# Designs tried in a protein design chat: VH-VL binders against q9lj97. Part 39

Target 1, 262 residues: q9lj97
Amino acid sequence: MSQEEQPKRPQEPVTYGDVFEVSGELADKPIAPEDANMMQAAETRVFGHTQKGGAAAVMQSAATANKRGGFVHPGDTTDLAAERGVTVAQTDVPGARVTTEFVGGQVVGQYVEPRPVATAAAMEAEVVGLSLQSAITIGEALEATVQTAGNKPVDQSDAAAIQAAEVRACGTNVIAPGGIAASAQSAANHNATIDRDEDKIKLIDVLAGATGKLAADKAVTRQDAEGVVSAELRNNPNLSTHPGGVAASITAAARLNERADI
Below, E stands for the ipSAE of ESMFold2; O stands for the ipSAE of OpenDDE; V2 stands for 0.75 times the mean of E and O plus 0.25 times the DockQ between their complexes.

## First folded at step 20 (VH-VL)

Design k5 (framework fv_pamlectabart; at its last look DockQ between E and O 0.49; V2 from the best seeds 0.00; counts 0 for: pae E 8.9 > 2)
Fold by OpenDDE, look of step 20:
Structure k5 (fold): chain C 262 residues (1-262), chain A 118 residues (1-118), chain B 107 residues (1-107)
Amino acid sequence: as target 1 above (262 residues)
Amino acid sequence: EVQLVESGGGLVQPGGSLRLSCAASGFTFSSYYIYWVRQAPGKGLVWVGEISYEGRNKYYAPSLKDKFTISRDNAKNTLYLQMNSLRAEDTAVYYCARQGSYWYFDLWGQGTLVTVSS
Amino acid sequence: EIVMTQSPATLSVSPGERATLSCKASQSVSDYVAWYQQKPGQAPRALIYDASTRATGIPARFSGSGSGTEFTLTISSLQSEDFAVYYCQQYNNWPLTFGAGTKLELK
């Protein structure tokens, strides 16, 4: 291989923010080799193999580039990955299994696998050959968000998304004083006065039991998802949706419902 | 001016301890890996160890790992080398060096002399 | 550890002449080799990195070549200020290692 064909070493490090939709300190951190290794191990533990094109593969590629550029050294790990961990978690929601990949507490990957809702009714329907896959409701999607972003402090974008979801579920623009939207807004306002994230109200505090907190519920549609996404984006200075967040969960539910022809 | 300035060298008895400092100026200290390299009188350069941007990752020469500790205070733009259980063979000029864009040492201090003698 | 062997130990050359310094690695270090110049009583100065790239401010008369296990530093026309000790370094593997140096002296 002629010396001329050696790929030019990168002049800048590949950061988490370059390859993933992450924010804060993590976004500016070069991806380190041990971070990638941890993700690979986590994926292998959960899936039995590394996902093609998944977070681990992306991280490995980035880490390799960073190493070639001298931005990271062999064996290096980022403080955030080391302190907060690299994890892959699976959660079963009605109609799907959601796998979420985390680096330092931030979502870097999410996979949704459709699963038949084993409701007692579905067991009876399986006997009758009618796969009555019940459509995922807005309430269910909100609850599912707890699994993917439950520890996220509630911010204004979350509150807006939750409000949009509630409006869509109930068919009314009136915010009920004891509703999820009101709670989310209160949480967001409160959190704005708190400096430490550990002391902030989290999405789990608001969205736990969301199906029971809604005055009305309905199957998630694409239109619902678009409305919720729009609400979240408009209230996020970064003009992005939070991976595994409210809008993401509603969108995932909508897609699942469409695939099920429900 | 971009520079590294070592200090803390001097005469120490065998078995003694010494802490060296390297003060950085003229650049964003936290954006660089920093190294210690030593040179015994009339001898070549020997890598001592290195520390990453935030100090999370440290690497040492195998023979020095148990008695030398590298640390950094980015708020003070200062690199440290804690040396314990010093021996005559540790007598050297100790340099701090900055990693360039592609791993090489692009900036060196003037060094500080450590003499271990009874 | 990777052993870097420099040759010759001492090279006597006249001003204006070409000097060729050799560095051999005990195993492949790819192109992760740097060259440093050190004058008496001074800190080392980077000359070449990645085997063949000149560091900032280094005169064109300095050039590096090589890959794998064999590397060369060449000074095309020696100047009076070039008489010094030259070290090669590998940074492909930990621990980082230097050659023993080549002393370039006035012939």
Scores: ipSAE 0.318, ipTM 0.721, lowest interface PAE 1.8, mean pLDDT 89
Fold by ESMFold2, look of step 20:
Structure k5 (fold): chain C 262 residues (1-262), chain A 118 residues (1-118), chain B 107 residues (1-107)
Amino acid sequence: as target 1 above (262 residues)
Amino acid sequence: EVQLVESGGGLVQPGGSLRLSCAASGFTFSSYYIYWVRQAPGKGLVWVGEISYEGRNKYYAPSLKDKFTISRDNAKNTLYLQMNSLRAEDTAVYYCARQGSYWYFDLWGQGTLVTVSS
Amino acid sequence: EIVMTQSPATLSVSPGERATLSCKASQSVSDYVAWYQQKPGQAPRALIYDASTRATGIPARFSGSGSGTEFTLTISSLQSEDFAVYYCQQYNNWPLTFGAGTKLELK
């Protein structure tokens, strides 16, 4: 004689699209138990613990329900998580450190750590209800990559991501000679001929002063981030984005800008 | 007609090998876990192993892990069981079975007999 | 590995009678138990899953009960076509395991 009902079995799988704002093939995939374990391990390596109510916890709950419903085996991993990875990356942008969680190159979680730099005058303006910081621009997000991955040698995926960012900042799909994208493409081509990483051109060499080098600039939007992520992903031999790289910085800036609109 | 059809059974000497096939029709094969279950003559049913939708994840009865290999070809709607180092105790009818929503087997093939004897 | 013990091994009954088949798990399997019917020369057929839910198309005379470690299949009014071997199976833990079967035969 039971005093409580057993939890009801789900009648349909819980997919990534049901729980996270993701698209494409990933959105239709049931969340698998090993995917959740990989995210838990990634969060633990970055934070020393799992995030309460975060992506790993949500994935574990969904995977447990999927197992009970007969949609996944306890040892299952989705192809996208196995092939493209589960990662946690930290990115510094002006005024914040952003930690972003990825499954298969798509964002499933974000954590923001504000970094105040205000003076007494800035604090007085804030008391009156005025914000001294504008939305984060594409140029500023590119410069933030210097802080998180400045010593990374430039590769073709970086060049593609930088090109996508510059095209969106300047409002044209024509690559300006002497622009940041042209420099990144030259650096990637040069680095392909170099064996020693210490001799390679680094992201700092291309992105330092990006706000001053762009012909025009604009606030980062979600659409901009999606375009930059797509460019980096499709031009990486591993079909993934780089933790702390260009796409990560642009994505973090877009998410901060979206929150500022709330 | 929704069905599973096993083939490839027969007589084999101890130490020999066989490859069984299970052909699916009338349903979307790539949407289902498919299983091998065997039954020795006059004996009960024994789970052999299973394979996930895309073939990435494979699971076996512990005693058979290094001896049998399960695979699938979703383009051909076919499940395979490669059996090596066969012994007399492996004599059985081998069934393929489709997993229902609740991990019970809702569709079974007719079985194919494997006899291991000299 | 969870052992499923079925009893009796053979049950002799007449049509119209009630048959009760028992299945005991070596450790708790919650309600993750299925029952199958197998007639001579045929593949098994699912009767009951989740201990008590009839599979689609299974006549109402078949019923299942139990949870944890003890499970029962009941056939309330035997028909001539019900003489077969019946297997219980747990799917709580891998490896999946079956009982040895109960043969239901004509008295």
Scores: ipSAE 0.012, ipTM 0.455, lowest interface PAE 8.9, mean pLDDT 81
ESMFold2 (binder alone), look of step 20: mean pLDDT 90; pTM 0.900

Design k6 (framework fv_masavibart; at its last look DockQ between E and O 0.29; V2 from the best seeds 0.00; counts 0 for: pae E 5.0 > 2)
Fold by ESMFold2, look of step 20:
Structure k6 (fold): chain C 262 residues (1-262), chain A 118 residues (1-118), chain B 110 residues (1-110)
Amino acid sequence: as target 1 above (262 residues)
Amino acid sequence: QVQLVESGGGVVQPGRSLRLSCAASGFTFSSYYMYWVRQAPGKGLEWVAVISYDGRNKYYADSVKGRFTISRDNSKNTLYLQMNSLRTEDTAVYYCARQSGYWYFDLWGQGTLVTVSS
Amino acid sequence: QSALTQPASVSGSPGQSITISCTGTSSDVGGYDYVSWYQQHPGKAPKLMIYDVSDRPSGVSNRFSGSKSGNTASLTISGLQSEDEADYYCSSYTSDSTLVFGGGTKLTVL
């Protein structure tokens, strides 16, 4: 008989309470194979992939052990997962995007993506060299441009800079219809047909609320600032950037992030 | 003592219905997967239906799917098999069986005979 | 759904050793060590003789032993006695279903 060549069968089920901070009925339920499949599907719907080391992966490992132990059958689901669902929800809060994973209405996983707000405090920190608590994002830097150049008419160099920023924030080279870059390009095209500056679309009209309008966001890096500056320069007939404009705001955010060691 | 006792077998005509019961005693019934396993005269053992410890997950052999319903009442320590649209081919001794915490049957009832004939 | 293959019958003389085979696939007998054997006398319920390929429940004679090689499990009965005359069924976990049974083997003691 070959005991040494076979892994030992689990002696008791792995429950939700063993692997997650849950209570009540759910805590005593063995993690079932279909519960794990439902979580994987929910993660894929939200992230486009299964989260490495996330709740679905933990549940898959537990369900596999439970099958080997005879505690669950292939295709089993728990009543709480079947009746109350398995969901993944995202919420944008000041300074973060929070993703929360639920089984039966209880939290089994939470992922926090930092998204600090560009504020007057960020500009004051640049002036006095004060460190920031959280990194300034591309969206926040775009919103800061409203305070420093909001009355500037949108031109092609602004549209190019905004596109470069949005591409870096979202991680895609495809311009989304109705995105900030699309709005800025439309404004630049429109303004080219308008003679009076007072009738032109301004940077505030495109950039206000940029943090909420971006599909995704990230902390500004020096490389991001260099890319945005390059885009603004290439698309300006004078081969310069605008003081207090898009490139200037992104560059300031990058400097502040470097001083905060972020 | 630890035991399973089936009841409800009998002689019925094709197309009729019958309900089997299995009374469990001497163990925590609600902690176990339960099976109905049948044996036609002169034939082998065939699983018919399986139910999880809480009654949530139910599985059926293809030969009975849509006609038979397994259920349990954990407050009464009783397993049931509702057999509808009975056929001559359903003639068998029906056993209830407890799956251990592993992948084998560690407890069987004595069986109850169901005969389906004109 | 898979079925496990057993010979329809086997026979032996008292005192002899006999072996009953149970052949499946890599999805059951070959892939897992969850094979069990049941003895059934006429008119009686099945009785567990072997589980997990080779483990014997308390109260089962040490004349009964189990083994596995590849996709085939075996039940061996040594020192054959007249009371061993019965039907024998193997059973296994299968990765795509629940527990399944073999077709059964009638053991005759001559």
Scores: ipSAE 0.199, ipTM 0.630, lowest interface PAE 5.0, mean pLDDT 82
Fold by OpenDDE, look of step 20:
Structure k6 (fold): chain C 262 residues (1-262), chain A 118 residues (1-118), chain B 110 residues (1-110)
Amino acid sequence: as target 1 above (262 residues)
Amino acid sequence: QVQLVESGGGVVQPGRSLRLSCAASGFTFSSYYMYWVRQAPGKGLEWVAVISYDGRNKYYADSVKGRFTISRDNSKNTLYLQMNSLRTEDTAVYYCARQSGYWYFDLWGQGTLVTVSS
Amino acid sequence: QSALTQPASVSGSPGQSITISCTGTSSDVGGYDYVSWYQQHPGKAPKLMIYDVSDRPSGVSNRFSGSKSGNTASLTISGLQSEDEADYYCSSYTSDSTLVFGGGTKLTVL
């Protein structure tokens, strides 16, 4: 490459926050080579290969840039990755397999693979050649969020998203006492007074059994997803949705339902 | 004043141990990778060890690997080099150096002399 | 680790311009523009004179300039002065992202 064609030297390290929707201390950490290697290994274990354009690939590119810039050295690892791990986890939810990638407990990637819902009814339908795939409901999508973001402390954006989801599920804008929206709001308010994340109420505490906590439920539509996304965004100072969070789960469900023509 | 000040050098016999210190002042010590670089009498510069800003990552030249340990105390703005099993070839002026965001050192100490002789 | 190659010595008269070369391989000096130069007077610590091939730190005389062509970086000192008499070291990084120094060049002002 001619000197003129050489890429401009990075002036700053590529951080997790530059490439992923992460927050807190992790967002400011330069991506290190060993972090990327750990993710690559994790992806390979789960998928059998690294995902093209996935978290591992992104991290590798970032780490390489950081090495060239002298911001990290070969073999470097971030404390958060070292302490909290880099993991790829798969969870089966009704109608889909969700794969979530984590660095230091924060979501950096998520993949949703549609799967036939093996319900007793579906088994009977399979015998009849009718793939009765049941549409994913709002309640189910909320429950699925536990698998991807269950350990996230509940904040105002979460509470807003959950409220939006409940409203759309029940067809009423009245927050029911003791409902999931009320619980989420209470949790968010409580968490605002707590300093340590470990002591905060988590999404799992609110969303576990969400299908049973809703007064009514419905199949997720694109309009539902848009409403929930909007609610989450309006209540997030970063104007973003949490990866694997409530809005993300509802959106994923909507997409799956559309693909299934349900 | 931005500066690095090495200390702890001296004369030791082969096989002995010595601990060097480098006191940093005038800048945010915890924001920088730190190096030990040595220079044998009449010879060139050789990097010895490097430590990340948070102390999590450490690297050593092959010549000192397994014998030297680099560490830092950010609360004290101090860099250390524990040198064990010293050899005559370890005789050198030892400099602490601050790595910039790129592959260069913009701040050096004045160095401390380590002499290993029987 | 392969050291960068520098001439052992160079000399010049006051007022002249001299150039010190630093030659690496495509995996080091030729790869990226991360060449730095240090001046070292006898009994003193190295001083950064040039970084990133041609950038000059604050306080360094504009008589010092850096360039690179191919796998060879060069330090040029114009208007040579007696105080410029020193050892000069180039540095860069290797293919495995390890720091490397040149062997040093002794500059004598005649």
Scores: ipSAE 0.230, ipTM 0.667, lowest interface PAE 2.4, mean pLDDT 87
ESMFold2 (binder alone), look of step 20: mean pLDDT 93; pTM 0.948

## First folded at step 21 (VH-VL; framework fv_masavibart)

Design j1 (at its last look DockQ between E and O 0.64; V2 from the best seeds 0.00; counts 0 for: pae E 3.2 > 2)
Fold by ESMFold2, look of step 21:
Structure j1 (fold): chain C 262 residues (1-262), chain A 118 residues (1-118), chain B 110 residues (1-110)
Amino acid sequence: as target 1 above (262 residues)
Amino acid sequence: QVQLVESGGGVVQPGRSLRLSCAASGFTFSSYYMYWVRQAPGKGLEWVAVISYDGRNKYYADSVKGRFTISRDNSKNTLYLQMNSLRTEDTAVYYCARQGRYWYFDLWGQGTLVTVSS
Amino acid sequence: QSALTQPASVSGSPGQSITISCTGTSSDVGGYDYVSWYQQHPGKAPKLMIYDVSDRPSGVSNRFSGSKSGNTASLTISGLQSEDEADYYCSSYTSSYTLVFGGGTKLTVL
C-alpha cells in the first residue's frame, strides 16, 4: 500500500563493526539514532550541506533499521559517541582536501578529494621551463595522518608503516637515532606496557612536523604506497590496514599524484 | 523459569515518594530494554517508562516526566522506578515488563499496587 | 498519540470462534507489522498471546491466531473454552517510535 517498498525486518542489530572498519568496544555497539544525528550535524558544519554517501547517511540508514527492529529507541546515543564525540575534520594539502570522520575516537571514514588543477596552466609552465611543485611528498602524507589519526595510540603496525615510509623517503636502510621510525618504534614499545589509552604516546607525537624530521623526502609513488600498505598489513593482528592510518594517507597521496601530472 | 517480581508498592500520601523494584531471574537481564507499565483500577494499560539495556537511555510518558526516574542495576538484575511528587492519578498496579526481540512485551511481572490517597 | 480502538466487549459460546478487532491508522497498525495481543485474567498480569501480527510464542495454543487487513488487526480465538474469559489488549508500534495500547476488550464465555 506504500508507494515505497518496506524493508524486511532486521534480524540482528546493525553495529559499527558491521558497517565500518572499527575495533574494540565500538565495533559491537548498535548504531544509535542520536549518533547518526550528531554525524549529520558534524558533516553539515564542515560541508555546509548533507554529504551524499557519507558516514552520516550510512549511520542514518543503520539507525532506522535498528529502530524498526527495537534494538535501539529514538534519542538513543552510545556511550562512546556521547563521551568521546562525533566529529568531521578537514585538512588541505597540495592538490587535495582530506576529510576524516570519527565516532568515539575511531575513524569511520576518510575521503581524499582532489582539487581541480589548471592543466593549461601546468602545460604553459612546462613550456616556459617553470617548475610546478604539485606532488604530495611522503613527509606531507605522514603529516596528513596526524589530521586523520593523530589521537591514535602508536602500535607496532604504525611503527612498521612509518619505517617503510621513511626508508622510501630517504633511500637508506640505516635507521638513524632520533628519526621518525626510531621514535615510532620506541612509542609502540612503550605503549605495549601501558593499559590506559590516554596515557599512551599518540601518532601526533611522532608524526607532527614529519617533513622537517625526514633526512630526505620525495613525491609519493604507487610503489611507495604498496610498500607502506604491506608493512602495516603484515604487522596488524587483523591482517588489515587501519582506516585513516599511515598506509591510507600514503595511498591517498599516491593516487592524487598519479591523477595530477607531476 | 524466567520471571520478573515487583516489590515496593503500598499506600502513600499525595506529594510523597515511593521506590519500586523489579527482580529479574532466569535470563540475561542486561540484554533487554525494560519497561514499567501501569494499570489504574478498572482501566487499561499505560506504559510509564523505558530504559536501555545499559541504563544510559531513559524515556518517560508525558504524564510522569520530571517526577519519575527509571533505573537499573545489571549487577543485581534489578529494575527500579523512583516515583516522586505522587498524585492520586498515579494510583495503579505497576508492572515490570521485558521488551522482546521486536516491539512486544514477552515477559511481565505479577504487579505491585501503588495507592496514593490522603 | 491516539489509542487503538477495540470493542468494549465480545461474547461467545464454548466451542465457537470469536474475533476481536483492533483499529488504528496508517501510522501504526496499517504502517507496520508490529501488532501484539495480550490476555489478562482478573487480578493477573497480562500474558503475550500474539506478536508481530500473527506469530505465537511457545506455549500459546494454536486456537489463538492473529491477522490484519489495512488499519485493522484481528485476534481470533477458535474452540472457545471457559478459561479464555479475560480482557484482551492489542498493542502497536507507531511512527512516533512508541508503543500504544488498545482500550481492551472483555471476552465473556457463556
Scores: ipSAE 0.350, ipTM 0.725, lowest interface PAE 3.2, mean pLDDT 83
Fold by OpenDDE, look of step 21:
Structure j1 (fold): chain C 262 residues (1-262), chain A 118 residues (1-118), chain B 110 residues (1-110)
Amino acid sequence: as target 1 above (262 residues)
Amino acid sequence: QVQLVESGGGVVQPGRSLRLSCAASGFTFSSYYMYWVRQAPGKGLEWVAVISYDGRNKYYADSVKGRFTISRDNSKNTLYLQMNSLRTEDTAVYYCARQGRYWYFDLWGQGTLVTVSS
Amino acid sequence: QSALTQPASVSGSPGQSITISCTGTSSDVGGYDYVSWYQQHPGKAPKLMIYDVSDRPSGVSNRFSGSKSGNTASLTISGLQSEDEADYYCSSYTSSYTLVFGGGTKLTVL
């Protein structure tokens, strides 16, 4: 009689870090029932329903497991979720709608829905049946970052990523004075001297209107994304990219463009 | 030594208030859900209140809801029970207990007696 | 009615084996997957004897064992000793994820 190995009861709670690509204090927090409920409510508000396989569903499953294990109780919420909120935000970028899910200010989910670019040209192209799927540009991807990480203080990794993006967009290694890369570097340097995050320069301050700040722009490619990711990683002591940050946005854009070309 | 030590029990009149304390030592206090469990004389065990790791979440038995408040100070490794509007039926030995991983109490204090009498 | 039902009393002679049952009677018991047992001597705090149905904490005698069949958990004490005379409580969690205790069983060693 094969001793059916009773499924080893999880000896530890399911944490945010177990199910999502999150870092810091949140990663070690057990997923609580109210956190999941908040995400469910947020998804429902935005999508009209809970997303199958989405963050809410994952959180609910985790929370249920944690309840069964006695790691959390009904009605529990994490301090980070309670203090910083659980939110779902949608941003329209040219050619797509990006939905980002946040717990305590960290990205736990992202969805991209292709949308026809209602450009005047697209209206004409709709008339001509030519779905001119306009590729997302580097500038547009940078602007989209404002929506997902606009309140993040600019650090050296951000500055490096932005510089890499600018170089890729313009096709030159020369940092333009007063350009977005220069601004980002200045911001990062400034922020290093400031103790309070509230007083630091944020990504929104640098990346707002990024399309207009670039001397040249181009459609995001996979190679561009790889370059930007590499730049961000090399300049991050944690060797990670910021969820919803510059590298993440560029990567998302690259993926979208690849799908559009198919 | 891993231990819990309750204090603050005594004799009080109905309607009065009493505050119990539980001092924890020998373990990471902030890593555990903590409970108050009481036992009336000659009766069984009854959970009273529970508090989460960081003290953010609190739950109460129906019998004490609205009258008792559980709290903790993790910097002091201390659990508290504020008991207001005490009733004769609240007479019991009150234990603080540590919740283990799977719905068990692996550590108990010695208890403190609360007597509510006219 | 307690969600967990125990016999009020059990007795045995030294050296015998006795069993105390704990039966979930309420549909509100979220599962009997986590049953714990406590020993309580007069005037003393409860002591954990068994957790997770059958696991024994360090320092607890191997004379104490736990098992479960269906909705009934059992504590077995083998080689009964005079020192085993005490009250025994089973515990689990409800469907509402609250703790519940059995009514307790008084064990007398004859």
Scores: ipSAE 0.398, ipTM 0.765, lowest interface PAE 1.5, mean pLDDT 88
ESMFold2 (binder alone), look of step 21: mean pLDDT 93; pTM 0.934

